VHH binders against q8wuj3r1227to1361. Designs and how they scored, part 24

Target 1, 135 residues: q8wuj3r1227to1361
Amino acid sequence: NDFAYIEVDGKKYPSSEDGIQVVVIDGNQGRVVSHTSFRNSILQGIPWQLFNYVATIPDNSIVLMASKGRYVSRGPWTRVLEKLGADRGLKLKEQMAFVGFKGSFRPIWVTLDTEDHKAKIFQVVPIPVVKKKKL
Key: E = the ipSAE of ESMFold2; O = the ipSAE of OpenDDE; V2 = 0.75 times the mean of E and O plus 0.25 times the DockQ between their complexes.

## First folded at step 24 (VHH; framework vhh_7ubx_2)

Design n2 (at its last look DockQ between E and O 0.73; V2 from the best seeds 0.00; counts 0 for: pae E 2.5 > 2)
Fold by OpenDDE, look of step 24:
Structure n2 (fold): chain B 135 residues (1-135), chain A 118 residues (1-118)
Amino acid sequence: as target 1 above (135 residues)
Amino acid sequence: QVQLVESGGGLVQPGGSLRLSCAASGFTFSDHDMIWVRQAPGKGPEWIAYIYDSGDTMRDDSTKGRFTISRDNAKNTLYLQMTSLKPEDTALYYCARGWDEKSYHDYRGPGTQVTVSS
């Protein structure tokens, strides 16, 4: 059926496995810092792999998630979405596109636009200005 | 040290009932979500029910009408009331602590065996 992938700045992050794909972006620099996937079999049980992974995500990160195939729409793993900004008890549809935030970071320049078969996450990441002081 | 110990499992006939308990220690029980999960032979882990620290619950549809999760924070105990048990419910049942951003560990008990057979 349907496949989903995440693209950041023209770079695609595909997943070969049904489940949830995760891409982590540094909220300050706009760079992808990590990406991974979690299979349905993991999500169907106690998804501590996902929990542990999310726990290691630095604060001020933008967390992108996309589902591939028929994934587990409910279960303990959804708690991680709540931690990343989703409402508690959210019922997920057959397909998911999600943008979340680690910590208190909630930039207004992140917008999720959705259509029937397409989801687009629009981000305007400011260019960091590195000021160097001559020693 | 976080410790979870399940009890209450056993052999029951189809249609029977069991109440599982999970004794928690080593952490502030009331501050944590808790989970019941089971694993049948040859199958992967299957979550059954989730209870938030607030007491709200989330349950899998397959057992939602028959199983009830609850907690007693004063006793640091998690419960799973099972009714109308079926042979398909035969599995090792685990109690697990839910999400904790400060933890990198999978905290669960050794499990209690539930066998449903005529």
Scores: ipSAE 0.508, ipTM 0.748, lowest interface PAE 1.1, mean pLDDT 86
Fold by ESMFold2, look of step 24:
Structure n2 (fold): chain B 135 residues (1-135), chain A 118 residues (1-118)
Amino acid sequence: as target 1 above (135 residues)
Amino acid sequence: QVQLVESGGGLVQPGGSLRLSCAASGFTFSDHDMIWVRQAPGKGPEWIAYIYDSGDTMRDDSTKGRFTISRDNAKNTLYLQMTSLKPEDTALYYCARGWDEKSYHDYRGPGTQVTVSS
């Protein structure tokens, strides 16, 4: 009943612990390059593990994040969402799903869904990721 | 040689106030976000307040606005003003650097003890 996962091109990446799940996709080839989770005990204090993980993500990477269970929805860790394209001052509710980007611009498909009951995103991202002008 | 040194802790009665300081050296203080964190015995660390390099702040609602983070970049010093202290605020308080795209080290000070008791 309380299932959370990230799916990329038909492959599911599950999480077994409450907290935040992260999947990184190379923006040039569309290949998943890493999958990691961060449990609540890491998020509650100074989340150096998460900070360092995000800092080492290569530029031009798609970064997917999803909550599992009751997660720590406030705190310093949310700074990484801002660096991946979320607006500053974001207000996370009890569930979240996020499609972000590590790179020199903010793609239009960067999106955050956060609600008290459920959060989900379905998104098709063009590969390779390139900057486009809006009309 | 990053160094962070806290001061201003001590024993205080419930309802009292303290001002904690964190002296920073060995890095360009104004370029970095900073955090105050506390840890009570037998508990995990708990963030208290976060300040951006811009001076904007993020704070934990659990303190109900009783704690205020600030910085003085000219003095390379981070502050935590604590008011209306309660026994549950008893903990080791330490400062740390926040998000940094180049940092792979956990830069934190040794902490200053705050004890709130009658």
Scores: ipSAE 0.418, ipTM 0.711, lowest interface PAE 2.5, mean pLDDT 82
ESMFold2 (binder alone), look of step 24: mean pLDDT 79; pTM 0.784

Design n3 (at its last look DockQ between E and O 0.62; V2 from the best seeds 0.55)
Fold by ESMFold2, look of step 24:
Formats: structure tokens, C-alpha cells, sequence
Structure n3 (fold): chain B 135 residues (1-135), chain A 118 residues (1-118)
């Protein structure tokens, strides 16, 4: 399947190239700050464009990612998922969807869905994003 | 003054073995992820292996286990052990630092040539 998009508050963000797409949402006000994609040639090499993009995302940002087509599902770029809250050693399948967070804590809603045929996440995120203390 | 310098490349026959080294200086080597990458003429770069600061590894299955990344933190050196070499492995091999929190610098070495030919 080559159908993929990210939807935020009713607005769809499609992708036309195989690879991954990224949408960044400000965690304080909930507005979409950027939408970009990274084609497979970036993911297969040294993905400095993706590394630099993620490193410069402001703290307290919600970061959505979704695969398009046959994407590069292994390699150094997946380190980005770990930095946004995914578990280390994750095994990506042929499709993935991810809701992550750039910041000093890991919200409980950080979620990765990856399967061979279809990956989908529907998520409501509380705004503003704040750290909860454990009870 | 981050510096990465590769060595150990050369001409080998198919089926041969080669160990590449990457000497690191100008930073605390043990605190950083490292990566081996290769680039054949006219092709884009292709990552080969990634090693975390912890010593855990990622590896590209396209080499089918023939290449092993390792590190010696006491010697500030990254290694790539290559076995069962094929002509398709002919490329410039270089090391780089992996993920960086700073995001405004890439650090890679100039590379060492590996040529597999009879």
C-alpha cells in the first residue's frame, strides 16, 4: 500500500515520496509548526538532514511520523525515534506510525505502531503538554 | 577539533578479509555513537553499521553478517571487520559520529578505499 497521511485537528498532511513524513506540533498551544518529509536516499545514508532537523525541534514539541510506501525501516535514522521516546532496539516492520515528544520527559501517550501491512494511530494529546508526577 | 581518520583499506581478492580502523581524537570517544558508511563511485552513501556508546549495535542486513562493527574505548578506535569480500563491496569506507544533540555539525573522516578485484 502506498497510501499515507498525517491528520491533525482535521487537516491532512499527505506525502508523495517513499520514506517518512514528519509533522511537528507546538506542545504549548497545539499549532502545527512544520511538515516535512525525508526520502529513502536520506534514510539509507548518514541521515544528517533528519538528525539536524530533529535536533533543532524546540523542546516541548509533539512529533508525528508516518511511513510512506517501502521506506528504509532500519538504520541510523531510527535513533531519532529513540530520542523522541520510542524504546531502544525497536523493530520496524514495513509500515510505521509514531507519536513522539521532544523534551526532557516522556509522556505516556508516546506511541509507535508498526506492522507489515498497515500502521495507524489515533491519539488525543492534552495541551499544554506537561510532566505528570507519579501517584 | 574533532578528527576521525580511517585506515586499513586496500586491494583484496574476492573472499578475502580486511579490518578497517577509525582513529578518533578531539572528543570523549566513549560517550558517542559511531557509524561506518560506504560510498561507491556514482552512488549515494550507504550506512553499514551503527554502534551505540553502550556497545550495542545496529547492522544493515544487506551485508548478511559479513561485517562486524566494534569499538575499543581505551584506544579511541572504531573497527569494521570485513569478511567474505565481494567485488560489490568496492567503495570508499568512512566513519562518522552518529546522533548528536547539537545538530549543527557533521563529523566524518575522509575515508579509506577498499577495492575487491581478482
Amino acid sequence: as target 1 above (135 residues)
Amino acid sequence: QVQLVESGGGLVQPGGSLRLSCAASGFTFSDHDMIWVRQAPGKGPEWIAYIYDSGDTMRDDSTKGRFTISRDNAKNTLYLQMTSLKPEDTALYYCARGWSEKGYHDYRGPGTQVTVSS
Scores: ipSAE 0.451, ipTM 0.710, lowest interface PAE 1.8, mean pLDDT 81
Fold by OpenDDE, look of step 24:
Formats: C-alpha cells, sequence, structure tokens
Structure n3 (fold): chain B 135 residues (1-135), chain A 118 residues (1-118)
C-alpha cells in the first residue's frame, strides 16, 4: 500500500490517516518547523483545525501538503490552498501534492512538477505523488 | 465580541422551502468568508455552502441544486435558501465565519434546527 508522503532532507513524514498531510518549512532556514495531518472527518465540515493551523504558520514559510487515501477533495478546507497561493476554484484530483507559501514569500526556485509525480523544491524536498491503484 | 445567530429553521414537509438567516456582529462581516454547515443526529458536521468575501460561492454537490447561499453585507447577514427539502436534510444548521484577510477564527452560531418530515 503506497500512499503519498512528504520527504524533507531525507526524512519522511508519513501520515496514518486519510486526509491531508501538512509539513511546514522555514523558508529562510530550510528546516521543518512543524508537521501534522488532518483527517477527512475534519475536512468534511468546518475545518477549523486546519484553518487555525494554517493561520498560525509563520510568514516566509513553505507549506507542503499531500493527500492520503480517498480524501475530501472539495469543501471549505480548500480555501487554505488559495491562501497559500493556489488559484481560486482549483479542482483537486484523486491525489494531491501541493506547495504553498505563507505571506508574500514566493521563491521562484520552488516548483511543483507533476510529470514525475513529484513536487520539487530546490532545497531537495521531494513530494512523491502516488498513482491510483486498482483493486 | 464575535457573535453569530442563526434563525429561520423549523418543521417543514418534504418538498418545502426554508430560508435560514445568520446575523453576524462583532466583526467586519464583509471582510470574511462565511460557511453554512449542518449536522444530523449521529453524523458529523458536513459543509453545505461557502461564500467568499467577494461573493463567489462554493457549494456541496448534494445540495447544490436545491440550496443557495448569499449574503447581505449591509445587513451583516448570511442566508441559506433551501428548496425541495428532503427528510435527509433534517439537521442542525450552523453558520460559521471563514477566512479574512487577517486570517481565520473559529466562530459559529448555536444553530437552527431544520426538520423535514411528512
Amino acid sequence: as target 1 above (135 residues)
Amino acid sequence: QVQLVESGGGLVQPGGSLRLSCAASGFTFSDHDMIWVRQAPGKGPEWIAYIYDSGDTMRDDSTKGRFTISRDNAKNTLYLQMTSLKPEDTALYYCARGWSEKGYHDYRGPGTQVTVSS
């Protein structure tokens, strides 16, 4: 069972719950400052936990997100992606890898490349995207 | 003090309509996104509709064709127009404050009960 995960500097940050995994990196130091996950049950209603968490993320942070399992791909929680730099009305697919930014910090060396099912940050932050498996 | 107060709920027959209101106070209403959420007995909260500060809307597919979210910033009021109500729509309906330019705070009202029954 392969699930999407986030890896920073060779360290994997797995999540045990279906939903959204979040890893926050200090944009200046390149170090992980926090990581957490949000279950689908949280994402289905008012995702206060996610909203509050994102709100507390310091400016100049790089925010990595990856979905796991059959996550809730629609709903108010997606607003956080917009706040982190995504376009409004973004349609999420079955699997999600996202790189966002808190504040005005938008380094050009941070890119999302889905061709190889990865998001890449120049500072060696691979975010693998898991292919849909057929049962 | 941030305050949200829902109203307009009640008992209706299947196929009926209700219009819920959410009166907001204690903050700049126009600067915030707003959310309608419902919770049926024994179930978790489920979002119904989201309205941006800009007035754009995002709605759940299950109710998208029947429910409409809107806002009147001059009245500091959020609305949910419900039509073609079904027994499955029976729930406690909440309004909640969403994002603003300054961030997010988790405020919601006590809810208004909607019961759809023949």
Scores: ipSAE 0.601, ipTM 0.805, lowest interface PAE 1.0, mean pLDDT 87
ESMFold2 (binder alone), look of step 24: mean pLDDT 80; pTM 0.794

Design n4 (at its last look DockQ between E and O 0.55; V2 from the best seeds 0.59)
Fold by ESMFold2, look of step 24:
Structure n4 (fold): chain B 135 residues (1-135), chain A 118 residues (1-118)
Amino acid sequence: as target 1 above (135 residues)
Amino acid sequence: QVQLVESGGGLVQPGGSLRLSCAASGFTFSEYDMIWVRQAPGKGPEWIAYIYDSGDTMRDDSTKGRFTISRDNAKNTLYLQMTSLKPEDTALYYCARGWSEKSYHDYRGPGTQVTVSS
């Protein structure tokens, strides 16, 4: 519906078209560095544009994704969700929202919400994002 | 230079089996997930099997278990074992690169024809 969007620190990033919207945030300073969408024709094929886009995201980046409309909910493109921290084998439904991370570890706040009618996530992410645990 | 070359296609009767191969060169094969795709005349491409660099396969199975993807990283070769073939499986079958941590350009092979007819 018309309520599919991504919001970062009060700024909304509207959905471009049916498919998947992506927003990338620098994990060091917490600033949005990229806003891109991928229409269904890209998702249903071999999604080289999406693969290359995600592969070139710098390490230590927060990656937000949200579906709009009838998106392609399966196929090779879903591999990028796993690379951004989603569990392998999760079944996507007709709507999804995702907060992921590009880096060598999986922060506890990485999450995927997928439902037939509505998917929504609200998160507060610590900046800078670091891998740490002190005893 | 990246190359993917398919082989093993041909004419087969319904119920038959074929094993397709895809020989890879010009890149580090083990770093890439790999995909088998088919395209029938007048139709768009349809992915049919996806294999991770680890050898695991993607859970979705639109072929109902009739097709099995595998890889041999020592030989830089991707395989598709097809069984219980039906006339609707007639298509050009080609391999393509999937996910990799490295940036890349679109690469796929020219394909091998599979024709299922009595």
Scores: ipSAE 0.455, ipTM 0.722, lowest interface PAE 1.9, mean pLDDT 81
Fold by OpenDDE, look of step 24:
Structure n4 (fold): chain B 135 residues (1-135), chain A 118 residues (1-118)
Amino acid sequence: as target 1 above (135 residues)
Amino acid sequence: QVQLVESGGGLVQPGGSLRLSCAASGFTFSEYDMIWVRQAPGKGPEWIAYIYDSGDTMRDDSTKGRFTISRDNAKNTLYLQMTSLKPEDTALYYCARGWSEKSYHDYRGPGTQVTVSS
């Protein structure tokens, strides 16, 4: 079935595991600097791996996240979404695509185009694309 | 050195109550979110409750009606009030430090055992 995934400059970043996929883009250069995945088992407990990973992301980074499978929609891990720009208490749906920003960096050239059951997040230059389900 | 020490666990009958405490040291307690997590034998860790540095709380649906998380920043202490305990609540309960804008490590205490049995 359909699931959220991340594509940057034509390169897809799939995950083989249910949970959350993360891709980090340098906001100035537009290049992917890192990518990783976090399993549901991590998200349902103490998500220190995710916390640590996000904490180490440099400022001025664009952080893309996509869920695969029935991910843990609630829990401490969602705190990182808040720190990356999400509203506190956001009710997450079964599938998620998320774009966030580390630090105060909020580039206007990152836009979200949302349709009925999917959203396209894109950067003007370069053009990373994220296909997602609604949050 | 960051240190977390849980206490208050024990053996209780179903329907009983316990109050867990977590003494924190080695960091500015008030600036950090805190987490209660439990792990039953043969199962992975599961979060129970989360408390923000602001004092707001997030609680798991399975326990939020029975468990309450709170903090006393003046005492550098995290609490978990447990009521209406069930056998399935039997687990090792951990206190863990939550989100930080800076570096993060898996800071948790050794845990306190909670056993609910008739």
Scores: ipSAE 0.751, ipTM 0.883, lowest interface PAE 0.7, mean pLDDT 87
ESMFold2 (binder alone), look of step 24: mean pLDDT 79; pTM 0.801

Design n5 (at its last look DockQ between E and O 0.53; V2 from the best seeds 0.49)
Fold by OpenDDE, look of step 24:
Structure n5 (fold): chain B 135 residues (1-135), chain A 118 residues (1-118)
Amino acid sequence: as target 1 above (135 residues)
Amino acid sequence: QVQLVESGGGLVQPGGSLRLSCAASGFTFSDHDMIWVRQAPGKGPEWIAYIYDEGDTMRDDSTKGRFTISRDNAKNTLYLQMTSLKPEDTALYYCARGWSEKSYHDYRGPGTQVTVSS
């Protein structure tokens, strides 16, 4: 019924597949540089596609992730979350909204506010606010 | 050239044990996470166990009570100790290189066949 999506500055980035949606924002300019999705079937196996994709993300990027459907909450793919700023061994919930950072970029003006059905990423100038609708 | 070669598979009876090995070469083994993955006929690949470059482990719930992943960096070898094997464990078992901050290539071995049957 309901689905999760990422919206950046009024533009929606939907995913048609259960799994993880990824949107990459340039941390300096605030523009979306790429977006993609990874299916559960990929996440439950060898997440090379995800690893490779993350490798291509430039430093100083903000990485947004949102789950759709019953995604794989555990597995090797979660390692990328750790590399993007998540704590090791973090137990993921049934649904996920994640904000990560590539490289050493950790701007204090990026904050995540999570409510019942949405996560809002507050951005102090110059990058736009990012919204996520939860299931 | 990155190379992974699995060994130790075979035919075993239910309740039996096997120890798989994965010989790694062509890269700095100690700098990489490593993964055991299996694929049964007609099914997609599923991860079994993950070992970080730091040595910590992550295991799938279906096998964590029976399977143990470990590594010997001095030998460039990854291990999977399997116990209490079940018929549903029958699959081709792969060794795969995981995350590295320096390399993001997808490498795995050809796999070793594990067959559990009475």
Scores: ipSAE 0.430, ipTM 0.708, lowest interface PAE 1.2, mean pLDDT 84
Fold by ESMFold2, look of step 24:
Structure n5 (fold): chain B 135 residues (1-135), chain A 118 residues (1-118)
Amino acid sequence: as target 1 above (135 residues)
Amino acid sequence: QVQLVESGGGLVQPGGSLRLSCAASGFTFSDHDMIWVRQAPGKGPEWIAYIYDEGDTMRDDSTKGRFTISRDNAKNTLYLQMTSLKPEDTALYYCARGWSEKSYHDYRGPGTQVTVSS
């Protein structure tokens, strides 16, 4: 089945168009504060709508992203993943799922799953999000 | 007033080289990643090179290493060095602002034409 959605505490956030879906969760209380999608036409060139959206996400936010369909898997928009904690230079495949963070540190649970046929992440994130020292 | 002005385009033979420049004014150039994009007749826009504000570049070789992006933040100038040009590279080339922590505006230049033909 070709289902693309983001689920947070049992609630699903689907998208009807090929591209990426984004869900933002407040890291202090764990509440979903926005859900947005970005069509391939936005991703293909210079995606200022996506850049501006991410730039205005409040610090200490959990940011979930998932691909839908045959999304644009390369190009300038992928800079956003790095700002949310992905490693620079990773090659995206035909599907992706991502748990990222907007803030001054990189939590250990920041995760990118990218595969040619399926990408899925199931993860429990501790709330409130706090900086922890490496042991 | 934000301005991006490209130069250095022209007619070249296959196998030739060109160096494009993009002069920036009206904003803090060093706060922005920068992008070269091209658009051929009858085609959609195609990004071709991306450079971070600190000078690193995206590791993405759709041009097979023939094009090199660089910047001089002290001179507010973005560059594209093109080598081994092919007829398929014929397009309008323009620079644009990429990621920035503070900008909510999209800006691109009017472009410079590159034509690769015998």
Scores: ipSAE 0.518, ipTM 0.745, lowest interface PAE 1.5, mean pLDDT 82
ESMFold2 (binder alone), look of step 24: mean pLDDT 78; pTM 0.784

Design n6 (at its last fold request DockQ between E and O 0.68; V2 from the best seeds 0.66)
Fold by ESMFold2, look of step 26:
Structure n6 (fold): chain B 135 residues (1-135), chain A 118 residues (1-118)
Amino acid sequence: as target 1 above (135 residues)
Amino acid sequence: QVQLVESGGGLVQPGGSLRLSCAASGFTFSDHDMMWVRQAPGKGPEWIAYIYDSGDTMRDDSTKGRFTISRDNAKNTLYLQMTSLKPEDTALYYCARGWSEKSYHDYRGPGTQVTVSS
């Protein structure tokens, strides 16, 4: 069973390719400013597109990520999770969902869920109201 | 102006060792994580090893501990120590920039060929 999407305030952002889905929300006003995906070929090789994408996310942004299918769960791309608030050295399993933050502090709602069969996060963030159905 | 120049490849027998070097110029080397990637003919690129700007490394047992990445920020040089080489390791090896706080343009040097054959 491979249901993968990100939902923000009732709007779904599905992914059709194996890899990861990313949604960026402005933390000041709570609106979605970006949604994109990174397929496995990007994650397996030199993930510079993902590195540059995350590096240019404005400070004070909420960053949602979710796996789709058999994603590449190891490798250099996982460095961006650390930059968005995940613990260094955390092992990803076959599915992942993540609520992260780009900014100068680490909010308590930063959360990573990773499991072999499914991963899911539902989160309410005080500045914007953010909901996830199956991440 | 950005340059990454790999060296140290060659023809070796199975079980042999090689040390690859990557000389970096045209950017602030210490601002970047770095990595080694290989590509065999007809296959996509495959990351081999990743090193943080701090010198810490990202561990992965895919090469069974045979390859060790290191860096010397004073010399702007990245290294890959390879041991117990096998024919399946035959590929073009190149270094690449990893994570940086600022965006950058992708650059790939010419690479260095490693051929493991008996």
Scores: ipSAE 0.559, ipTM 0.778, lowest interface PAE 1.4, mean pLDDT 82
Fold by OpenDDE, fold request of step 28:
Structure n6 (fold): chain B 135 residues (1-135), chain A 118 residues (1-118)
Amino acid sequence: as target 1 above (135 residues)
Amino acid sequence: QVQLVESGGGLVQPGGSLRLSCAASGFTFSDHDMMWVRQAPGKGPEWIAYIYDSGDTMRDDSTKGRFTISRDNAKNTLYLQMTSLKPEDTALYYCARGWSEKSYHDYRGPGTQVTVSS
């Protein structure tokens, strides 16, 4: 089962659960400060765990998200994507890679490369991107 | 404190309609997204509809043609209009607060039971 995964500075952050994986990078230091995952059972209901997690992410953070397996591609949880820079109403597909930003500061050392179904962080541009690919 | 109280549930025959209400208090209702979620027996919570603070809506495909979410900010009330109800719609229906810029808790009411049966 191919899925999007997150790699930062050559380090991979796998998820054990189908759903969404989240990696938070400090925008000032450029280091990963936290990572977690949210399984589909959370995403398909009231995703308060995700809301709370994202809401408490410090400003000036880069937030990377990747799907694993057949994640819930629609629902209230996608609200966090909007808050992190995605357009409202974005339709996600079977695989997802997302780079967002908490707050208004968007560091330039973020690049999303989805060539191998992975989000790679490089020093390039501060643009929130949602990439989706059919499984 | 955040309080949500669902009402309007009950027993209804297939094909029937119900209108659920959710009375909100303890927060600025108009500034918050809201949602309806249901939990059927033996299943986990299932998202039904989401309404933004702006009034835009997001709805689950399975119920989109039958259920409508709306809000009355003046009354601090969230609504779910259900039509063409089916037995599989039987569930405990919750209203919940959506995204918040601050910390988030599982803000939902005790739920209102909807039973669709002939």
Scores: ipSAE 0.823, ipTM 0.923, lowest interface PAE 0.6, mean pLDDT 89
ESMFold2, look of step 24: ipSAE 0.483; ipTM 0.736
ESMFold2 (binder alone), look of step 24: mean pLDDT 79; pTM 0.791
OpenDDE, look of step 24: ipSAE 0.676; ipTM 0.838
ESMFold2 (binder alone), look of step 26: mean pLDDT 80; pTM 0.798
OpenDDE, look of step 26: ipSAE 0.817; ipTM 0.914
ESMFold2, look of step 27: ipSAE 0.415; ipTM 0.685
ESMFold2 (binder alone), look of step 27: mean pLDDT 79; pTM 0.796
OpenDDE, look of step 27: ipSAE 0.558; ipTM 0.777
ESMFold2, fold request of step 28: ipSAE 0.475, 0.441, 0.411; ipTM 0.729, 0.722, 0.703
ESMFold2 (binder alone), fold request of step 28: mean pLDDT 79, 79, 79; pTM 0.790, 0.789, 0.793
OpenDDE, fold request of step 28: ipSAE 0.817, 0.806; ipTM 0.920, 0.914

## First folded at step 26 (VHH; framework vhh_7ubx_2)

Design o1 (at its last look DockQ between E and O 0.53; V2 from the best seeds 0.00; counts 0 for: pae E 2.4 > 2)
Fold by ESMFold2, look of step 26:
Structure o1 (fold): chain B 135 residues (1-135), chain A 118 residues (1-118)
Amino acid sequence: as target 1 above (135 residues)
Amino acid sequence: QVQLVESGGGLVQPGGSLRLSCAASGFTFSDHDMIWVRQAPGKGPEWIAYIYDSGDTMRDDSTKGRFTISRDNAKNTLYLQMTSLKPEDTALYYCVRGWSEKSYHDYRGPGTQVTVSS
């Protein structure tokens, strides 16, 4: 059985189709504001729907993404991971999980896990999300 | 007003080469990723090659290295070098403006026709 979901404060957000799923959380209040899935046919082509979706995510949003099944792990869609704080050029493997951020800075908790058999992230994110200084 | 204008298409024999150009105006070209896309009759659009604002690239594996994307930021021009052309490459080729910093606002040109036949 290949089960994939995103869980936020005990609530699960499943996906039934191969591809990726996305959950957006407001970084000021910590509320889930949207949940969307993008099947492989969208990821293979010109992913207008995904690009527009990510472009309209408000600043100061936590963005969770997870793969389901055998997903399209290459192509223009992967650019959105970089826009949400992933390192450039990291090669996606057969599974991925991602905690990202839409905003003017990169929080330390931004994390991408990608592996051949299982990708999983458990993360506690401080709310409200604020910029931190170390030096 | 944002404009993208493709050129360099035409009729070529199998095995031939073409270089497509996309002239950009009305925006800061160097701030944007750029994409070449093709659409054959009766088929959906297919991305061919992607170039970052930095000049790094990605391409569809189906081209088997026959197509090379490049850019000249001083001339606000995007290029696609196509080699070893096959009849299956017959399509309308157009450029698309991609991401800048945190924003995406797609623009596409009208395209240039590439026809590969004897």
Scores: ipSAE 0.406, ipTM 0.691, lowest interface PAE 2.4, mean pLDDT 82
Fold by OpenDDE, look of step 26:
Parts: structure tokens; C-alpha cells; sequence
Structure o1 (fold): chain B 135 residues (1-135), chain A 118 residues (1-118)
């Protein structure tokens, strides 16, 4: 099954490799600043390529992730999702879609969808991203 | 200087137990996730167990029933309790400091050899 993909403002970002796809959006301008993919072979073990990539993502970035094919659903790489706002202890399934945030706070619109056969998120994020205090 | 030193490995028979330790220094141990990794001959490194800075854990399916990861922050030490060891568990075991936002290095020790053989 290969149902997960990323589309931003009508533009689809394809991935030809099994694993995860990542798209980074500037939280101030709302433009895609980078996109990449990480193969299962990278996700296995300690995926420092992923860790280093995420570490270089500028603060105040929206980070979109989607699984491709049968990806590695368990392992140290999932810590990245948590660092980007996902809840700890998440149980990933065969498909995954994620809207995260790289910054000093956790926006309420951070969302993770996990499904056995399909995962989809339609998310509207206000630009620029600003920190809000809960009433 | 970040330093990790593994110990506790050795030769054991199938069904035996070992407790590995990893002594950490050069960083605030309690603030970091830690990972046990092993590498068998002819194979790539594989993660075994993960412990968060919070103490929560995740483990791979192949070892979660037999291996337990824990930490003592007061002693700056990471542990791996291994039970019901199998020949396929033979590998070099080493601890890795978990990733953080500003960490670009793969900090690990030299490893401790575990050999399971009858």
C-alpha cells in the first residue's frame, strides 16, 4: 500500500523510495524551503542522517511527514516526531501522516494520523505561525 | 568531553543472562535519551532498546521479551539486562547517546562483546 503523500498549496511532493518523506515549510512566509526522503535503510538502526537533517531545520518551521510503502514504523527515528510535537508513546502503523512544528513551543495544530491502510491529514495552518497562550 | 564506556559482556551459554552497563560522563546524563545498539558479525548495527530522558522505554520486537533497559541517573549509568540469551544475540554491544536538537555527533563507547555459545 502506498497512499500517503504530501501536497502543499496544490503541489504534490512525490517520493519514489520506501520510508518517509519530509517537507519543510517556513512558518513565517508559508513557503516550502526544503523537501527530502529517508529510506528504510536509513531509518533502521540509528538514523543520524535524519537526526542531522532535522537539527538543521530552522526554528519556526512546519514539518510535514508521510510514510512511503512499508516503512520502518518502530525505532529511534520516531523520536523526531516527538521532538516535532507528536505525543510520546505513539504507535505507528502501516501508514503515517504527520504535521509537526520545529520551534520552542507545541502548536495545537500538530497532528499525527496512523492507519493500517491509509493516513491522511488536511491541515490549515495560519501563517505566520505564532505562539498562543491558552485561555 | 563526552565519554561512554560499556562493560559486562562475556561468554555465556544459551539461556544464560548478562547485565551490561554503560558509564557516561562529559554531559548531563539525565537530560539525554540513551540507546543500546548491537552489531553482529556481517550485519549492520541494530538498535535494541531505547530509554527516554523521562525513563520511558521502547524496545524492538526481537528482544523486548528478554531484554530490559534501565538507567540510574545518580550514577550516570545505563543498563541492559539480558535474559534467555540465544546464539543469535552474539554481537558487540554498545551504548549510544540519544539525539538532541543540537547534537550532531554519534557518541558511543567502544562496546562490550557478548558471545552466546554452548
Amino acid sequence: as target 1 above (135 residues)
Amino acid sequence: QVQLVESGGGLVQPGGSLRLSCAASGFTFSDHDMIWVRQAPGKGPEWIAYIYDSGDTMRDDSTKGRFTISRDNAKNTLYLQMTSLKPEDTALYYCVRGWSEKSYHDYRGPGTQVTVSS
Scores: ipSAE 0.700, ipTM 0.847, lowest interface PAE 0.8, mean pLDDT 89
ESMFold2 (binder alone), look of step 26: mean pLDDT 79; pTM 0.792

